# Ledger of designs, part 2: VH-VL binders against TATA-box-binding protein (tbp)

Target 1, 182 residues: TATA-box-binding protein (tbp), of Cenarchaeum symbiosum (o74045)
Amino acid sequence: MLDPRTRPRVVNVVSTSDLVQRVSAKKMAAMPCCMYDEAVYGGRCGYIKTPGMQGRVTVFISGKMISVGARSVRASFGQLHEARLHLVRNGAAGDCKIRPVVRNIVATVDAGRNVPIDRISSRMPGAVYDPGSFPGMILKGLDSCSFLVFASGKMVIAGAKSPDELRRSSFDLLTRLNNAGA

## First folded at step 6 (VH-VL; from c1 with heavy chain Y59W)

Design cW
Fold by ESMFold2, look of step 6:
Structure cW (fold): chain C 182 residues (1-182), chain A 117 residues (1-117), chain B 105 residues (1-105)
Amino acid sequence: as target 1 above (182 residues)
Amino acid sequence: EVQLVQSGAEVKKPGATVKISCKVSGYTFEDYYIHWVQQAPGKGLEWMGRVDPESGETWYNQKFKDKATITADKSTDTAYMELSSLRSEDTAVYFCARWEYYDFDYWGQGTLVTVSS
Amino acid sequence: DIQMTQSPSSVSASVGDRVTITCKASQDISNYVAWYQQKPGKAPKLLIYAASSLQSGVPSRFSGSGSGTDFTLTISSLQPEDFATYYCQQFYSLTFGGGTKVEIK
């Protein structure tokens, strides 16, 4: 029996924000901790990674920003705020207020044992399991989440838009596996 | 209707301190920076600094960083600017203004501070 | 800091005249210029943002143009209520131009 309260481990959070201004390509090319090359992507974006970031921030000339690689929502938003400050202090953007938004949380759950997905997939409505094509079972969650379940007991939850949604989705997944005979 | 209402005119002696208030209404105070702008008699506009009412974070024009202290009180929707060690050259009208992306879309009515001995 | 050089410092004009005011930035600031009107004893009033976008409630006789370093505010047909001082402002370090006083000839 799987414990439905097993906490998922967050692997990646994607968040976005908008500076609502164009960002200076010239200034980004001169900034420390910023990778920008006009010849790459037609100069549409640069990448900021400071020593304090777990991941990195993509900054588009349009002012859109994407944070990837952080392992919590707080860290993901922190990366966007740090990128904003870095751009402003180096003159690549004017002073501005941003309002970050979570776009995707990816997390893992480890059952700590094998899960008989070959046996239980036929008892789970909507499950897709074709081991000749892909070794894992694919499930849809209650909200926008999707699940990936491997025979090893490793599981992936993707598509959550908040920590609360992630926890609810994890509980749902493990309960459904138990009901199917995991 | 968005309004920024400033405290009234002040007459001060050299060396004194003055605290100007800027009370905001008609929108969510925490959502916009509040900036302060000096206009000396017969002169133009000069940016002094700003506060983020949400976090309390400030940013100052280097010219004013040892003169002005800018704060915000979320409980009363009021921004403040304190001017210390007043001198005659600090005589000016002081405005608060709301920052809207690229520009100042709403302004307070101004507060005249006169410093004379 | 980015300097904004505004010219002329004053202009004398009659009602109905076309008035042109310019600002020059010390470096490229894209289209991040705002224009303000200030009447004596009053707060500044936003006219134009992002170089050419007209603020809500501002008469269509006001227009702005320019990008990069050179910017222009134009009043196509001056009205009695337009006699005031006009300021440009750049966004990056929040520097204002020196102002242009528009006076009755």
Scores: ipSAE 0.071, ipTM 0.655, lowest interface PAE 6.4, mean pLDDT 90
Fold by ESMFold2 at other seeds, look of step 6:
Structure cW (fold): chain C 182 residues (1-182), chain A 117 residues (1-117), chain B 105 residues (1-105)
Amino acid sequence: as target 1 above (182 residues)
Amino acid sequence: EVQLVQSGAEVKKPGATVKISCKVSGYTFEDYYIHWVQQAPGKGLEWMGRVDPESGETWYNQKFKDKATITADKSTDTAYMELSSLRSEDTAVYFCARWEYYDFDYWGQGTLVTVSS
Amino acid sequence: DIQMTQSPSSVSASVGDRVTITCKASQDISNYVAWYQQKPGKAPKLLIYAASSLQSGVPSRFSGSGSGTDFTLTISSLQPEDFATYYCQQFYSLTFGGGTKVEIK
């Protein structure tokens, strides 16, 4: 039996925020830790990566920002706050308060053993398993979450919008696998 | 409705300290920065600094960094500005104001601080 | 710091006149300028933000224009309640213009 309280390991968090102002392309091009090239993507965005970031922040000239590559919500929001401060200190944006929002959490769970997805997929409502097309079993959660389950026992949870939702979805996944005979 | 209410006028001697308050209502205090603006008698407006009520983070105009200390108390929805080592040139009206991305959309009524020699 | 140079320092005008006030920024600030009205003994009141957007409750005789370094506040037909001091402000470093006092001729 799988332990439904096995903690998922977060591998990526996507979060966003809005500076609610146009960001100066000229200033971004001149500031440190920022890559901006008007020949790239029509000059619509720059990328900030400081030594302290796990991932990076994309900054659009519209003022929208996207944080990717962080391994926790705290780190993802930290990247957005650091990007804001960097833009403000270099004059690319006016002082502002941002309200970061989690858009997606991707996490993994490892059963540590094989899972007989070829046998149990028929016992799981809504499961999609077509090994000729994709080697894993695909499941939907109650919310925005999706599950991928591989015969090796590797599993992926994607689409969670909070750590609480991720925990609930992980518990749900493992319980449903147990009930199907995993 | 949104309201910023400041403490009353104060008369101080040179070298004293004053702490003026700015109590907000009608919105969530933690969601907006509170800024402070000086207006010396017969003069224009000058930005002094601001606080993020959520985190306590501050940012000061360099001119005022050794004069003013700006704080926020989330439990009472009140921002404060303390002015130290008062001198005659610190005589002014001091405003608190809420910052809304582009501008100051709501202002306190102002607090006159008079430093008499 | 970005300096805002406001002109004129004062304007003497009659009710019904068109009044134009200008601000010049020392650096390009896009359209991130606000305009405030202040009457004696009162707090400033926001009139215009983002150079040209009219604040709720402000009469349509007030308008703003400009982008980059040069900005203008216009009162199309001056009313008795418009006699006041007007300030521009840029939001990058929060510097105000020196003010323009609009007085009755």
Scores: ipSAE 0.037, ipTM 0.615, lowest interface PAE 7.5, mean pLDDT 89

## First folded at step 7 (VH-VL; from cW with light chain A50D S93R)

Design w2
Fold by ESMFold2, look of step 9:
Structure w2 (fold): chain C 182 residues (1-182), chain A 117 residues (1-117), chain B 105 residues (1-105)
Amino acid sequence: as target 1 above (182 residues)
Amino acid sequence: EVQLVQSGAEVKKPGATVKISCKVSGYTFEDYYIHWVQQAPGKGLEWMGRVDPESGETWYNQKFKDKATITADKSTDTAYMELSSLRSEDTAVYFCARWEYYDFDYWGQGTLVTVSS
Amino acid sequence: DIQMTQSPSSVSASVGDRVTITCKASQDISNYVAWYQQKPGKAPKLLIYDASSLQSGVPSRFSGSGSGTDFTLTISSLQPEDFATYYCQQFYRLTFGGGTKVEIK
């Protein structure tokens, strides 16, 4: 049986915040660590990546910001705070406070062995498995989570809004696989 | 147990080059950036640059961009920093450190580079 | 760049004393501050991250506080092994404070 306590490995956290002000496109185009191109996405956003960031922050002219590519909530929120400071120091935005919000956590789980998804998918209510179209089995999980399970035993959990929800969803997934005869 | 082990002290003449190694163990090398920090005699800590061991991408403090070359070798779990055209003001202890999100949680023991005639 | 102003530059203290060290950022950096201890001839050691979170294996006599621009490291009862230089660090451009040397009185 699979160990339901297997720790998921976070690979991406998406978080957002709002500067509640417009951001200067001209300043973004001229400042370091920022890629802004008027021809891309209608000129509505730029991308900030500093030396310390694991991922990057998309900054919209409206003041909305999206952090992607961080491997923890702490790092994801840190990227948003760092982007705020970078914009303010370079005159693209006025000084402000932000309140980051987690939007999505994506994690992987590795069973360390093959999982017979071709046999067990019919025993799992709501499972979608069509190997001619896609090699993995797709499941819905608790709350906002979805699961992807491959025959290799590699799995993806997406849609968690918190580390606790991720932990509960991982446990649920592995338990359901065991009950189906994994 | 996480460890960063650096190569030994070096004595160099002005104009020479030195390459410092930083071998890691106890974790997956590719998962964390490795940064380099200078500490001149009697002075504080100054960030020099970093490497992403997964991709090999680097980022430098502008002060050091013409002095330092930072690399990583995934096959040996080792980061390197090469200092070129050494001058007496490059005499310092050089540290490698693991970047844990927004702080340095593990450091190498430091490598003293002395530049003298 | 965001400056970290660390004070005092040195402290002369006795075993058992309460020692406080401050670090001021030139702009709001929320709680993204780390504190390090460095003994002569040794590498820095992480004591506190996120302004107030104690790193594993660090004695509880060390504590951190602050948010925004003003941060404090406190040693509640100084021990002989605590005589060292202490550095704060902020996350944006990986800058360190100037250091505070804690010396025997």
Scores: ipSAE 0.083, ipTM 0.654, lowest interface PAE 6.4, mean pLDDT 89
Fold by ESMFold2 at other seeds, look of step 7:
Structure w2 (fold): chain C 182 residues (1-182), chain A 117 residues (1-117), chain B 105 residues (1-105)
Amino acid sequence: as target 1 above (182 residues)
Amino acid sequence: EVQLVQSGAEVKKPGATVKISCKVSGYTFEDYYIHWVQQAPGKGLEWMGRVDPESGETWYNQKFKDKATITADKSTDTAYMELSSLRSEDTAVYFCARWEYYDFDYWGQGTLVTVSS
Amino acid sequence: DIQMTQSPSSVSASVGDRVTITCKASQDISNYVAWYQQKPGKAPKLLIYDASSLQSGVPSRFSGSGSGTDFTLTISSLQPEDFATYYCQQFYRLTFGGGTKVEIK
């Protein structure tokens, strides 16, 4: 049986914030650690990646920002704060405060063994498994979460809005798999 | 237990090359950046660069771009830093450190590199 | 670039003394400051992250405070093992303060 307390490994956190001001396109084009090209996506955004970032921050000229690629909520929020500091230091934005919000946490769980998804999918309410189209079983989980479960025992949890929600969803998934005969 | 264990002290002549190793244990190597920090004798700490062990991507402090080459080998859970064209001002203790995003939570014991004629 | 100014450069103190070390950033860095302890011949050791959060295994006599530009590390009752050099560090551009040496008097 699968251990429902197996810790999921966070792969990606998406978070957003708003500078509540217009960001200077000219300053972004000149900044280090920033890729901005007027010809790309109509000049609506630039991308900030610094040495410390696992991912990157998209900065829209409207002042909206999206952080992707971080491995934790702390790191994801930190990317947004670092982008704010970088923009202010380089004159692309005025000094400001931001309120980051988690939009999505994606994590993996590895059972370390095969999972008989072809057998158990019919015993799991709401499961979608069509191996001709997609090799994994798709499930809805708690709150905003969705699950992908592969025969190899690799699993993906997406849509969590907090680490606590992620832990509860992981526990729920593994318990449901055990009850279905995994 | 998280540990970062560095290779031993080195004495080198000017113009030589040295390669310092940093072997990690107690965590998944690919999950954390490894950074390198120089401490010259009697001086403070200065960041040199880092590697992402998952992708092999590197980033360097401009001061060290032509001096240091940082790599990672995930088959052995070991990061490396090679210093080339050594000069006497490169004499320092070199640390590897694990990046816990925005801070360094675990450090190697340091490797003294002495460059003398 | 954001400069970190650490003061004092050194302090002489006795066991049991309260020691306060400050670090000032040239620009608002929110709470993204870490504090490290380094003994001679040893690696730095993380004490405090996010300005005020105590790293696991660090004695409660260490505390940190501050946000924005002004940050403080406090040792409430200095112990013999606390004689060391202390560094602040901010995440933007991975810069360290100049260090504060805490010496026995």
Scores: ipSAE 0.174, ipTM 0.688, lowest interface PAE 5.6, mean pLDDT 89

## First folded at step 9 (VH-VL; from w2 with light chain S30D D50Y)

Design x1
Fold by ESMFold2, look of step 9:
Structure x1 (fold): chain C 182 residues (1-182), chain A 117 residues (1-117), chain B 105 residues (1-105)
Amino acid sequence: as target 1 above (182 residues)
Amino acid sequence: EVQLVQSGAEVKKPGATVKISCKVSGYTFEDYYIHWVQQAPGKGLEWMGRVDPESGETWYNQKFKDKATITADKSTDTAYMELSSLRSEDTAVYFCARWEYYDFDYWGQGTLVTVSS
Amino acid sequence: DIQMTQSPSSVSASVGDRVTITCKASQDIDNYVAWYQQKPGKAPKLLIYYASSLQSGVPSRFSGSGSGTDFTLTISSLQPEDFATYYCQQFYRLTFGGGTKVEIK
């Protein structure tokens, strides 16, 4: 039996925010820690990576920003706040406030053993398992979450919008697997 | 319980190399950056650089880019910093620290490196 | 780059005194400041993050305040274990202040 309280390991958080102003492409092209090339993506965006960032921040000329690659919500929001400060300091944007929003949390759970997905998939309503097409079992979870469960015992939870939703969804996944005979 | 345990003090001659270890326990090594901080005798704290233990990606303070080489070994949960071409001005305590974004929440105990002619 | 100017460089104080330490940033950094305590021969210990949030396990006599460019660490009633050096840190490019040594009077 899997422990439903096992904490999922966050591997990626996507968050967004809006500077509510246009961003100077010319200033971005000249900034340190920023990659902007007019030949890339039609010049619609650049991205910022600083020493403290686990991932990076995509900055659109419209003022929209996307944080990717962070391993926690704290770090994901931190990347957006740092990008804002960097843009303002370098004159690419005017001073402003942002309100970051979590868009997606991806996490893993490892059972540490095989899970008999070939046997239990028929016992789980809504499960999709077609090993000829994809080696894992696909499940829908709570709210916006989805699950991938592999025979190796590796599992992926995607689509959570908060750490609390992620924890609830992880508990739900492991409980449903236990009830199906995992 | 989170712990960062560093290798012991070293005495080196000018021109030598030293490799300091920082062994991590109590959390998943790959989830947090490990940073290195220098404290010269009687001086404050100065950031040197960091490594992402997951990818091996590094970033250095320009002051230390030709002095320090930072690595991580996922198989042993250990970060390393190698200091090359040692000079007397490199005499300092060197700390490893865990980056909790915005701040350093856990630190190693420090490693004194003494460079004497 | 953003510079952090910490003052005073040292403070002589008695047990029970209120101690105030200041950090000034050369540019607006919102509230992204951390404070550390370092005792002789020891590693720094995180006290305050986000300018005013108390780290778990830190006594409530420690508090932080400020935003923008001016930040303050306050020890409301100094205890014997609080004699140490205190550092501020800004998150952008990982810059530390010069430190404030709190000494027994």
Scores: ipSAE 0.347, ipTM 0.763, lowest interface PAE 3.7, mean pLDDT 89
Fold by ESMFold2 at other seeds, look of step 10:
Structure x1 (fold): chain C 182 residues (1-182), chain A 117 residues (1-117), chain B 105 residues (1-105)
Amino acid sequence: as target 1 above (182 residues)
Amino acid sequence: EVQLVQSGAEVKKPGATVKISCKVSGYTFEDYYIHWVQQAPGKGLEWMGRVDPESGETWYNQKFKDKATITADKSTDTAYMELSSLRSEDTAVYFCARWEYYDFDYWGQGTLVTVSS
Amino acid sequence: DIQMTQSPSSVSASVGDRVTITCKASQDIDNYVAWYQQKPGKAPKLLIYYASSLQSGVPSRFSGSGSGTDFTLTISSLQPEDFATYYCQQFYRLTFGGGTKVEIK
């Protein structure tokens, strides 16, 4: 049987924050670790990536920021805080504080074996499995979470807003699969 | 248990090349950046560069950009740093370290490279 | 760029003394400072992150404080095993302080 205690492996965290001020396009174009090109996306945003970032931070001229590609909430928030410091240090934004918010956590769980989703999908109420359209079984989980389960035993949990929600959803997923005969 | 185990000390002549390995265990290699740090004899710590083991993407401190080449091999869970055109001022201990955003939580034991004529 | 200045460069103290090490950033970096201990011949070891959070397994006699530009590491009662060099580090541009050597008499 599948181990419900298996910790999900976080592969992407999206978080946002707001500088609550406009950001200087001129300064972003001139500063290191920043890609800004007026020809790209109407010049409405730049992208900050520093040596410490796993992903990157999109900085909109409005002052809104989106952190993507980090592999933990700690790193995702860290990217936003680092981007804020980078902008302030280079004069692209005035001194400010930010309050990052998690928008989405995507994680994987690997069963280490095949899962007979063609057989068990009919035993799982609410499961969507149409292999002609999509190779995985789709399940709705706790609150904001959704699950993808593939025949290979690879599973994806998406939509979590916190590490606690992610852990509970992972436990729920694996328990439901066990009960269905996985 | 997370471990970073580096290759042994090296003695080289000026102009030579050395390649230092950093083998990782106890976690998924691809999930964390590996950074390299120089410590010259009796001196402090200086960041050299890093690699993303998932993509192979690198980033270098400008001071070391023409000196160091950093790589990662996912099949062996090993990061490498090659130092070229060695000079006596390159004599130092070189550390690999795991980046846990904000700080380095695990370090290799260090590799002494001595460059002497 | 953002400089991290440590002081003192060395300190000589007795077992049981309170030792304070200071790190000053050239610009406000909030609480994003880490402290490391490096014993002779060994790799650095993380002691403190976020300026004041104690890393697991680190003795409670170690503490960190500060925010903005001024940060301190305090050893409340120096022990013989605390002979080491201590480094501060800010996460932006991965910059280390120059180090403070603590010598036990």
Scores: ipSAE 0.306, ipTM 0.750, lowest interface PAE 4.1, mean pLDDT 90

